# Designs tried in a protein design chat: VHH binders against Probable sulfurtransferase. Part 20

Target 1, 337 residues: Probable sulfurtransferase, of Methanocaldococcus jannaschii (q57909)
Amino acid sequence: MVEINLRELKKYANPFFLTIRKDKILVNNKRMARLSRTKMDKIEEEFGIPVIYSKTYEYVSTKVGRFINKHKIIAPRDIVIVGLSGGKDSLLLLHLLEVYRRKYGIKLIAVTVDVNIGGIRPWKEDTEGVKLIKHHCEMLNVPHIILKNDLDVVELSEILTKHSKGMEFSPCFSCSVIKRHLLGKLAKEIAENENIPYEKVKLAYGHNLDDNSDTILANIFKGERLKFMRPLTRFKYNEVDYQSFKIPLEECIIIRPMLPILERDIIKALEECGIEYYKDKDMCPYSRDRGDSVRRRCHEILEKLEEEIPNIREMVVSSALKTVEYYSKNPYGEDNL
Below, E stands for the ipSAE of ESMFold2; O stands for the ipSAE of OpenDDE; V2 stands for 0.75 times the mean of E and O plus 0.25 times the DockQ between their complexes.

## First folded at step 6 (VHH; framework vhh_gefurulimab)

Design f5 (from e4 with T58Y Y101T; at its last look DockQ between E and O 0.94; V2 from the best seeds 0.78)
Fold by ESMFold2, look of step 6:
Structure f5 (fold): chain B 337 residues (1-337), chain A 121 residues (1-121)
Amino acid sequence: as target 1 above (337 residues)
Amino acid sequence: EVQLVESGGGLVKPGGSLRLSCAASGFTLDYYAAAWFRQAPGKEREFVSAISLGGKTYYADSVKGRFTISRDNAKNSLYLQMNSLRAEDTAVYYCAAGPLTRESWTEYDYWGQGTLVTVSS
C-alpha cells in the first residue's frame, strides 16, 4: 500500500477539500479542491487508490462546513474527541472532521466506550464492530482508544428507577452517563496534560436533524419542556446519584457539527463513498427499536410527513428555536386581543 | 505497513553527546503522541521522554536538562538529543507512538526495533 504524501498530492489538488484515507480519497468540494477529471486520473495513477466523488458527500461536507463556520463550532488547533460506535453518524462525522486537521490544524482522537449492558459488551475489542472501527481509524490516520467500563448500565438504571417513585430509566440513560463520564474525564486529562484551557478540548457527537426533530416532537407528546440540541454546548460539572455512589460528569464542551443533516443523506453519502458501517440496532440490545416507544413513534410520524412536506424536520427545529428566541427577547409580551 | 525505525545509537564516552532519530513510515507521526523509552540489560522498559499531540514535551527526572525531544513533520521523524551522557544511560532506546502521552510502555501502539546506546570509558 502506497503512503499518501501531502507534498505530492498538493501538486494536483487542494487537500483542504479532500478527506484522505490510505485506501481512497473522498472529495469534499470538487471546485475548491481544484480538481478536474484529468487531475483525478493523475492522482489515481500516482498513488494507486481511487478518488471518489459523491455529490451527496460533497453536499453534506459543504453544509457541515457552513454550519461549523456560522456557529464557530471548531477553532484552530482544537483537540477533538470523536466517539465512535461503528454506526453511520459517528463514522461520517469522523470523515468530515478529518479534513480539519489540515484546514484548522486540529488534532483528532477517536474513542470507543466498551460498555457493560447486562453482561453484553457490544464494543468489546474483539467484536466485528470494533474491528471495523479500528480499520477506519487506521485508514484515516486517526489514533483510537477503547475506554472500558465494568459497571452494568442495566443495573444502574434499575437503581434509578427504584428510587424515582414511578419514573422509569432505560439502560440507555445510564449508558449515556457512563459515556459522558469517561469522555469528560479524558477531555479534562488532555486539557491538563497539554496545559490548555478546557474549552480547547471538544467532544464531538454525530447527532443529526432527525435526532433533533424527533426529540422536540417527543417532548411535545410527553407534555414536557421543549428540549433541543445545540451546535455547541458547555456542560457544567454535575453528578448522577446511584445511591451507593455518585458518577461525576466533568465540565465539557460538546459539539454537534451534523445537526443540519438528514439521516438519509448520511446513509447515502456513506454508501456512495463505499464506507461500511454497522447499524446501531444490530450492536445494542436496547437500540432505538427496543427503547423509547414515543421517540420511535415520532420518528415514524415525521418520516410520513416528509412525503408531503419535505423540509418538515427543519421546520420543526426552526419553529422551536424561533419561539425560544422571541419570548426571551419579549419577556413582557405584546398581545393582539 | 506501519514502521518506526531508530538510528543514531553507538558507543560514546561519559559526558559525550549523541542524537537519536526515529523515522516513521506508513502513518503520519504528527497525528500521534510520540515517546522514547529505554531498556537496560535485565531491567524493565523505562520512560525517557515524550511529545504530546499539542507539542508539549515531557522528560523523566533522570534525563531532565540533558535530553531534548523534538519532531520534524516534514521528515515524519522523532529525535532525541542526548547530552552529558552517563554510564546509567546505557540501554537500547525505542521510539513509540500512540494516542496519548503515557509513562507506561504498555499504552503505546507502535514501536521501533530499538537502537543501542553504550556509555563507557
Scores: ipSAE 0.637, ipTM 0.853, lowest interface PAE 1.7, mean pLDDT 88
Fold by OpenDDE, look of step 6:
Structure f5 (fold): chain B 337 residues (1-337), chain A 121 residues (1-121)
Amino acid sequence: as target 1 above (337 residues)
Amino acid sequence: EVQLVESGGGLVKPGGSLRLSCAASGFTLDYYAAAWFRQAPGKEREFVSAISLGGKTYYADSVKGRFTISRDNAKNSLYLQMNSLRAEDTAVYYCAAGPLTRESWTEYDYWGQGTLVTVSS
């Protein structure tokens, strides 16, 4: 497979609106790419690879693009580290961010964290899943790093639970800690090596609308403070105490470009584009289907409601945001009719 | 499919200059960190120079001030300008590409076949 020459491609289309792989080109926006069927055919003929148009991929791409612009979560020449699990979310995210290498001159690095989950290593380098991940990175011309950690997240969460006052920590929590630890460390290293502010190195997570709405509803059901994910979050330095040792979490910026995107659209986009993704959920014993019961139930409830109310998840998120805005502006309990 | 091909090696006198080239194919070099390594006869492969994703350059102490690493994105190529060459610079020079600038050869994903540089009177 030959790499596509951008100079040549520009004769036919605007590459700012194309996702370019060695084996295919995905259309992010047909109109903006200045593509016609004739031009697509010419591209295919000249480069010997298919040009794939997916209505869903275009929809998602456009929505994500607007989201990125609205919240200014990516800036020119940013270094973006994509947490790449190989699952549908992270994989789509990687594809969608690829165009920004041309748009904003960003550098992309895909990073997979090999996490120990009770002795199971879903992201071990020699697994079929990781091979698939590597393949996609190769096709996208994205550098790929595998970071390994041998600490068992199940044991870690047990430690937290044991020393908590009645709180139960899932292995997923410790998994997130390990990922944050390693990715944050890497981001810091890159920032230092490049002699750039840490704000220029951003961690991109594949959290989506389902994740956000599930979280909001779960917090409500648990009687906890309302929490929702933000497009861009600045994390301060912190440490997670595991009694005999602490895991440092470096300050970092996490961006979530796909927060407004429904999981079903993510899946549909990938399928329509013929992008195979790693079924990491099948390998993790604590995946959503087997994880936190309240969150899982929330997902099911919202999924069912979507049949009657298509934008129910958006409304959940909107309600949370409006609530925060309202009380921020009305701190003294003043209200109108 | 992915290839790095070094060129420009040869025989040069001490104090002379040589420019090495590394042509990348099958991937975009600009999307990676790139580096030069060298291996002298009977010695281990050693770090010479690297250029980061952001374009920051690094040099081994032994070549600092004498060698200059650069890249041409349009040509998808990496270069090493070597000035004030010394006998101890005699080695096979390799270009490499990877996610980050590293001094360890094993941390790069792609590498060339090497080009011989001989510095002799």
Scores: ipSAE 0.826, ipTM 0.917, lowest interface PAE 0.6, mean pLDDT 93
ESMFold2 (binder alone), look of step 6: mean pLDDT 85; pTM 0.857

Design f6 (from e4 with L29I G55D; at its last look DockQ between E and O 0.91; V2 from the best seeds 0.77)
Fold by OpenDDE, look of step 6:
Structure f6 (fold): chain B 337 residues (1-337), chain A 121 residues (1-121)
Amino acid sequence: as target 1 above (337 residues)
Amino acid sequence: EVQLVESGGGLVKPGGSLRLSCAASGFTIDYYAAAWFRQAPGKEREFVSAISLGDKTTYADSVKGRFTISRDNAKNSLYLQMNSLRAEDTAVYYCAAGPLYRESWTEYDYWGQGTLVTVSS
């Protein structure tokens, strides 16, 4: 497998709209790439790798691109750290962000966090899953880092729960803390090494529309403040108190480029492109299917409703956003009717 | 599939200059951090210079002002321009690539076979 020479590729297509792998090229936008069947064939012949067109991948790519532009979540020369679990979401995210190396001149790094989940290490370096992750990174020419933490997130969450007044913390919470801790630390290190503002180093998470809508609905069902994920979030420095020690969370920026994308489209895109992904959720005992019952039920409810109302998840998110907008503008309870 | 191949080493007199090249294949060197290390006979491998992911350059104190690291993306190559060479610069020079700039050679993923630089009168 030979690396594709971009100069040569430009003779046939616009690489700004292609995802380039060593083993295949994915078409992000056929029209914008200036691709025809004839050109695709020529590319295949010259480089000896297939050019894969997926209608779903193109759809997702276009939508993500618009989303990124609309919210300005990526800027030229950004350093983007992708939290790469190897699952469908993070893997697709990595592929979609690859084009921005050319579009915006970003630097892209994939980072996998080896988290201890009750003694289970789904992201241990020598596992088949991580091997697959490494393979994709290699094919995409993306540097890959594995960060390890030995703290058991199950135990951590037990500590939090024990010292909380009636609040229960899931292992998923501590898992997110560990990831945020390690990724944030790395981002800070990079910013310092590069002598750039921390805002130029962005953490990219693979949260999608299902995640967001599930979260919103779950909050409602739990009687909690309505929370939703944002395209770009600036996090301040914080610490999570585990009594005997604290975990520092460095200030950072998290971006979520796939926030408007349905999980089903993510899966379909990967499948159509022939991209194998790690089923990390099967390895985590606290995954959606096995973990938070309320969240799981919310997912099921929305999934069922989608059969009758195709955009139900978008409506859930829209409702949340409109609510916040309305009350921010009407703080005194003034209504037209 | 991934390879780094050093070249340009040889015999040079003190005060002379030499340019080392490192040709990358199987990956795009511009997408990684890259570095030069050297190992003198009987000594441990030591950091010489690096270019970060963001194209920031760093040098060991011993070579600062004399050596210059650079990349050519079109040629997918890393270079080390060595000026004002000294006897103590005699070593096998290795190029490396990894995700981040590090001064420890163990933190890099890819290595070349090395090229010998001998500075002698």
Scores: ipSAE 0.810, ipTM 0.917, lowest interface PAE 0.6, mean pLDDT 93
Fold by ESMFold2, look of step 6:
Structure f6 (fold): chain B 337 residues (1-337), chain A 121 residues (1-121)
Amino acid sequence: as target 1 above (337 residues)
Amino acid sequence: EVQLVESGGGLVKPGGSLRLSCAASGFTIDYYAAAWFRQAPGKEREFVSAISLGDKTTYADSVKGRFTISRDNAKNSLYLQMNSLRAEDTAVYYCAAGPLYRESWTEYDYWGQGTLVTVSS
C-alpha cells in the first residue's frame, strides 16, 4: 500500500480534483485535474495504483462542488464528522469530501454508531459491515471511531409510546436520538478541545435528492406540513424526555452536501469506481426503506415521471423552497402570479 | 503497512537538549491527532505532548515550557524538541497517532517502537 506524496503527484495533476485512496485514485474533474492519458499512465507507473475515471463520479463530484459553493456548506479549516453505516450514501459522501482536505484544509473524522437494538448490535466492531467501513477509512486516510451506547432503543421507544398521547414510536426514532446524542456530544468535545467555535465542527449526512423529493411529495399527499431538507441546518440544544431521565441533544451544524444528487447516480458512481458498499437493511432488523408506504409509492411515481420529465425531482424540491421563501417574505399577501 | 519510526534518542547531560523525530509511512500523519508518550523503567507509559486534529498543542505539566511538539506535513513527520533535560526525563519515548487527542495511551491506534533518551552525568 502506497503513501501518496502530494508534491510528486502535483507534477502530473491538480490534486484538488482527485480523490486519493491508497489503492486507487478517483478523478473528480478530468479537465480541472489537468489529466491526460499520458499523465494517468505516469501516475499509475509511479505510485503502482490505478487511476479511475468514471463519467458519473465526475458528474456527481462537480455537482456537489457547485452545491457546496452556492450554499456555503463547507468553510476553510472546518472539522467534518461523517457518519458511516457502510451504505451507499455515506460512503460516497466520504469520498466526495476527501478532496476538501486539500481544497479547504478541512479535517475529516468518520464515525460509526454501535446501537443496541433489542440486544442486536448490527454495527459491533467485529461485524463484516464495520470491517468494510474500516477498510475504506484506511484506504482514504480517514480516522475512524466507533461510538457505543448500551441503552436499548426498542425499550426506549416503548417508554415514549406508553407515555405519549396516542403516538407510536418505532425503535428507529430512539435510534436516531441516540445517534444524534453521541454525534453531537463528539462535535462539542472536539470544538472544546480544539478551542474553536461550534459552527466549525459539522456533522455531514448523505441525504440525497430522492430522499428530499420523496419526503416533500409524501407530505403533500398526506396533507401534512411541507417538510424538506436544507443544505445546512443549525440545531439548538434540545432534550428527549424518557420519564426517569433525559437524553440531551447538543447544538450542532448538520450539512447535506449530496442533496442535489439522484440515488441512481450515487449507486452508479460507486460501482464504476469499484467502491464496495453494504445495504443497511441487511444489517438492521428495523431497516429503513424509501419511507413509509406513501413515501415508497411517491418514489415509484417520481421514477416513472423522470422518464418523461428528467428534472422532476429537482422541480419538486425547488418549488417547495421557492414557496416557503416567497411567503416568508410576503405574509400579508402580495400576489404577482 | 502503517509505520511510525522514532529516532534522535541518546545520552544527554542534565540541562542539555535533544530533538526526537517520528517518521510516518503508510498513512498521512497530518490527518490524525498525534502524540508523544514516554515510559521510564518500571513505570506505566505516560503522556508527554500532543497535536490535535486542529493543530492545537498540549503538554503534560512536567514538560510544559521545556518541550515543544511540532509536525512537518511535507516530511510526514512529528517532532519533539526537548530542552533543559532532567534525569527524570530518562525514558523510552514513543510517538502515536489516532483519531482524537487523548492523554490516555490506551486511546491511540498506531505506535512506534520507541527511542531511548538517557539523561545522566
Scores: ipSAE 0.640, ipTM 0.853, lowest interface PAE 1.6, mean pLDDT 88
ESMFold2 (binder alone), look of step 6: mean pLDDT 82; pTM 0.826

Design f7 (from e4 with G54T L100I; at its last look DockQ between E and O 0.94; V2 from the best seeds 0.80)
Fold by ESMFold2, look of step 6:
Structure f7 (fold): chain B 337 residues (1-337), chain A 121 residues (1-121)
Amino acid sequence: as target 1 above (337 residues)
Amino acid sequence: EVQLVESGGGLVKPGGSLRLSCAASGFTLDYYAAAWFRQAPGKEREFVSAISLTGKTTYADSVKGRFTISRDNAKNSLYLQMNSLRAEDTAVYYCAAGPIYRESWTEYDYWGQGTLVTVSS
């Protein structure tokens, strides 16, 4: 597979709207790329690889692009670390961000965390999941790092549960702590080594509209604070106390470019573009937890409601965000409901 | 497939100059941090110079001021200009690429086969 010469490609299309792989080219926006059937044929003939046009990939790419611009999620010359689990969200995210190398001059680094889950290591280097991840990174010409953690997240969460007043911590919580710790540490190292501001190194997560709407509804039903997944979040330094030691969480910038995208559109885009991924069950053997039961039920409720109200998930998120924004501007003002 | 191929090594007198080249194929070198390492007979591989993701250059103290690393993105190549060469610079020089800048040779994923530089009268 010969690397594509961008100068030759520019004769036919605007590469600011193409996702470029060694084995295929994906069309992010046909019109903006200035593509026609004739130009697609010429590209295929000259470079010897297919040009794949998927209306769903175009829809998702365009929506993510508008979302990035609206919320200023990515700035020129940012360094973006993408956490890859081999699942649908993170793989699509990586593909959607590849174009920003050209648009914004960003640098992309893919990272997989090899987590110990009760002695099981789903992301160990020799697994089929990691082989798939490495394949995609090779095709996209994205450097890939595996960060290994030996601490058993099942045991870690047992420690938290035993020392809490009635709160149960799933292994998934400690898994997220370990990932945040390792990714945050890497981001800090990169910023220091490059002698650039810490905010120029961003951690990209593939959270989607289903994730955000499920979270909002679950918090409502639990009587908890109404927490949101934001497009860009500045996390302050924190620590998680495991009794005999603490796990530091470095200050970092987390971005979520796919928040407005439905899970079903993510899946459809990947399938239409021929991008292989792993199902959720392959990612975490401890997916069932008592806290997860409420979230699972909320997911099912929203799926059913979508039959009658197709944009219900967007409305859940939009209403919550608008309400928080409204009251933050008028915390002591008049009633404007 | 990914390849790094060094060239430009050879025999040179003390005080002389030599320019090493490293051609990358199968990947875009500009997307990676790139580095030069060297290994003298019977010694451990040691860091010489690197160019980071953003283009920041770093040098080992032993070569600072004498060596210059550069990258030509149009040719997808890394270079090491070596001036004021000394007998202690005699080694096999290796080109390497990895996700981020590191001084430890164990942290780089892609390696060339090496090119021999001999500094002798």
Scores: ipSAE 0.673, ipTM 0.866, lowest interface PAE 1.5, mean pLDDT 88
Fold by OpenDDE, look of step 6:
Structure f7 (fold): chain B 337 residues (1-337), chain A 121 residues (1-121)
Amino acid sequence: as target 1 above (337 residues)
Amino acid sequence: EVQLVESGGGLVKPGGSLRLSCAASGFTLDYYAAAWFRQAPGKEREFVSAISLTGKTTYADSVKGRFTISRDNAKNSLYLQMNSLRAEDTAVYYCAAGPIYRESWTEYDYWGQGTLVTVSS
């Protein structure tokens, strides 16, 4: 498979609205790409690869694009590190961000973290899953890094739980710490190598609307402070104390471009585009289906409600945002009615 | 499918100049960091020069001021202009590409077969 020459492609379509792979081209926006059936056929003939149009992919792409623009979470010449688990979310994210290499001149890097989960290594190199991940990166011409950590996140969370005052830490928490640690470290290295501010190196996570709404509802059910994910979060330097050692977390910026996208649309988009994704959740014993029972139940509740109220998850998120806005403006208990 | 192919090596006199080329295929070099390494007979492979993701260049102290790394995105190629060559510059020169700039050889993903540069009177 040969790399597509962009100069040649521009004769037929606007590449700012195409996801370009070695084996296929995905249409992010047909109108903006200036594509017709005839032009698509010409592209296929010229380059010998299929042009794939998916209504769902276009929908998701457009929504993500608006989201990115609205919140200004990506800037020209940013270096974007995608946390790539190979699952549906991260994989779609990688594809959607590919166009920004042309739009904004970003550098895109995919990073997979090989995490030890009770001795299970879902992202171990040479596994079928990781091979698939590598394949997609190759097809997208995206550099891929595998970062390895041998610390068992199950044991780590046990340490935290043991030394907490009644708080229980799931292995997922330590998993997130390990990922943040390694990705943050890499981001810092890149910033230093490039002699650019750390703000120019952004970590992109594949969190979606389901994740956000589930989290909000779970916090409510647990009686915890209402928390929701933000399009862009600036994290300060921190350390996680595991008693015998600490894990440093470098300051970084995390972006979540797919935060408004439903999981079902993510799946549908990938399927319609013929993009196979790694079933990483099946390999993790603490995935949503097997992990936190409250979170799982929240997901199920919202999933069921979606049958009657299609935008229920959006409403959950909206409620959280409006709540924060209201009380920030009314800190002294003043109300109209 | 992914390949790096070096060329331009040869015999040159001390004080002479040589330009090495590295042609990339199967991937877009502009999306990667690229570097030159060299290995002299009986010595370990050493870092020569690199160009970062954003196009920033770095040189080993031994070649600084004499060598210039560059790339041509249109040709998907990496170059090393070597001026004021010295006997100690004699080595097999390798081009490499990786996700980010690093001085360690093992941190790059793709390597060429190398091209021999001999500096001799």
Scores: ipSAE 0.823, ipTM 0.924, lowest interface PAE 0.6, mean pLDDT 93
ESMFold2 (binder alone), look of step 6: mean pLDDT 83; pTM 0.834

## First folded at step 7 (VHH; framework vhh_gefurulimab)

Design g1 (from f7 with T58Y; at its last look DockQ between E and O 0.89; V2 from the best seeds 0.81)
Fold by OpenDDE, look of step 7:
Structure g1 (fold): chain B 337 residues (1-337), chain A 121 residues (1-121)
Amino acid sequence: as target 1 above (337 residues)
Amino acid sequence: EVQLVESGGGLVKPGGSLRLSCAASGFTLDYYAAAWFRQAPGKEREFVSAISLTGKTYYADSVKGRFTISRDNAKNSLYLQMNSLRAEDTAVYYCAAGPIYRESWTEYDYWGQGTLVTVSS
C-alpha cells in the first residue's frame, strides 16, 4: 500500500476534513472537504483506495471538532499521546485526531499499555488484538508504542482494599493507575527530550458520554462526591501507596475529546466506516459488563431511560455541571425556592 | 511496505567529507523521530545523531561539530553530512525511525540495511 500524496490529494479535496489512511479515506466533513461524488470517484481512481462517507462519522467528527475548539483542548504543535486500547472508543479517537496533524500540526502517537490483569494480558504484543491495533496504526501512519507492566492490577486492588477503612478498590482503579503512571512517565520523557513544557504533551483518553453519565450516576448511588470527567484536566504530581511500594504519577494533562459523544454513535461510525475494533472488554474480566455491578446497573438504567427520555445522558451531565457551579458559589444561604 | 534505504557511503581519506542519504518509503518520516547509528567491526552499534519529533537535533560527543543531521520532508529523506572524517568513523551507518527520540537503537522501529563508510589513508 502506497502512502497518499497530500499534494495530489489537495487537487480534489481539502485534507483538513479528511481522515487519511493507506487503505481508505474517511470524510470528516463533506462540504468543508469540498467533495462531490465526482471528486470522490476521481480520488478513488487516482489513488486506488475507497473514499468512505458516513453520516455518523461526519456527525461525530463535527461534534468533536466543535468540542475541541470550544474548550481549547488541543493547541497548535501539541504532542498528543492517544491511549490506544484498540477498543471502539480509543480507536475512533485516534481516527478523529488524525486530521489535526494537518490542521494544527500536532504530533500524534498511539500508546498501548500492556496491563497484567490477574495473569491475563489482553494487550500482549503477540495477541490478535494488538495485531489489529498495529494494523490500524500502520494504516493511519501513526507511531505506535507498547508499554509493559508486570504488576498485577488484581493484586494491587487487593492491597488497597485491605488497607482501606472499609473501601473496596476494583482492579479497574489499579488498572487506571498503571496506565496513568506509564503514560505520564512517557509524556514527561517526551517533554524533556523535546525541551518543551509538559503542557505541550497531552494524553488523550477515549472517554465518552456514556462513561461520563455512568460515572456520575454511580457515584450518586454510592453516596460519594459527585464526580464527572472534564474536557481537559491538569493533574499534579501524586503517588499511589501500595504499602510496600509507591507508584509515582507525574504531572500531566489529560484531554477527552469524545466526552459529548454517545457510545452508540461511536459504534455506528466505526461500523459505517468499516473499521474493525478490538473487543477489549470481552477480554477483561472486570469490564463494565462483567465487573462493577453498580456501574453496570447505572449503564443499564440509563440505557433503558434513553428509550423514553431523549438525551437523558446529556441531562445527567448537564445537571452535574450546573450543580457544581451553583453550590460552589452558594454553599450555604438563601435559595429562590 | 515500510523501507529505509541508505546511500552515500564509500571510501574517503582522513579529513574528507561524505553525505549520507536515507530514503524512506511506506511511511512519513516527518511523523517519526529519525536517527543515525553506526557499527564498527567487532563493536556494538552506537548512536551517532538524531532528529526528534519537533526537529531538535542530537549528536554523540564523538561527532559533535563534524556531523550534521537533517531531513527533507518533501523527499521523505534523512541526511547526515559528515565532515572532517577520522579513521575511527569507519563503520556501517544505519538509518532508523521510531516514535520518539532515544539514544538506544533498540527503541527504534524501522531500520535500513546500512551503508559502509571507510576512512583510510
Scores: ipSAE 0.858, ipTM 0.937, lowest interface PAE 0.6, mean pLDDT 93
Fold by ESMFold2, look of step 7:
Structure g1 (fold): chain B 337 residues (1-337), chain A 121 residues (1-121)
Amino acid sequence: as target 1 above (337 residues)
Amino acid sequence: EVQLVESGGGLVKPGGSLRLSCAASGFTLDYYAAAWFRQAPGKEREFVSAISLTGKTYYADSVKGRFTISRDNAKNSLYLQMNSLRAEDTAVYYCAAGPIYRESWTEYDYWGQGTLVTVSS
């Protein structure tokens, strides 16, 4: 493969609208990149790699770009940590953020957490999943770190369940605790070593529109608060008590740039761009289909409703957000008709 | 193919100077933390200097004030200017790149083959 020289690439196109891999270039916005068939051909000739135009990838890239700008999710020179599991969401997110190295001067770091799940380690360094992750990171020029934890999250959640008077804690809960602990600790270390404000180091998650709408509907059916995922969330310091020890969760900033993107568009974009990802839940024995039964059912309900009402997931999220904004601004109930 | 190639080593008298170069290919050096390590005969590899993700520079106490690390993004290269050289600086010098600044050599992913620096009378 020929190394991409940005000065040479700029002769043909605006790299602010190209995702650059060693093995291919993805077009984030054909018009804004100033690409033509002739220029795409010249890039392919000079660099020896294909230039891939996917209408779906362009749609997703453009929508995420507007979302980042609207909510000020990423600032110039931020350090952004992307958690990679090898699944569709995190891999697309990494590709979408690559362009921000040029647009905003950000630094990207990919992180995989090697978790012990009942003696099974789906993200151990020599697994096929991690080899796939490292391949994508190499192609994208993104540094990759594996953070390891030996504590068995199945046993950890059993400890919580035993002491909870009837509350059940799945292994997924303790898995999330371990991930947050390790990622938060890494973010704090980076901020300290770089001598920059903690707010400049952000944890990027690949949550999508399906995730957010499922969460809202599930809370409705459980009779809970209308909770939803935000584009940017500041988490306070916390601890999880496992009886004989506590696991600290450092204060952190989580960003979710793909919240407005439908899961099916994520899949279609990756497939049209030839980006390999894990499609099967057997990476983790406690995948989504073994989680909260109400949330799983809500996913199915919304999936069926989409056949009748194509934008139902957007409407669910939009209604929740508008309602929260309205009542936050009008606490005395000055409504209009 | 990812490569780091060091050059600029050689024989120099105490008090002299050398400039080491490290050319990166197959990846963009500016996206990584980059560092110099050295290994003297019979000793373990030790930290010399680093440039962090945001461009901050770090030096081992033994070289502080005498060595200067720099990076040239246009040439995709890392440099180590070594002044006031001492016999104790004799070692094979290695260029490295990794995800973040660390002083432990085990935390770096990409390594050059090394360039020998000999400081003797």
Scores: ipSAE 0.716, ipTM 0.881, lowest interface PAE 1.2, mean pLDDT 89
ESMFold2 (binder alone), look of step 7: mean pLDDT 86; pTM 0.871

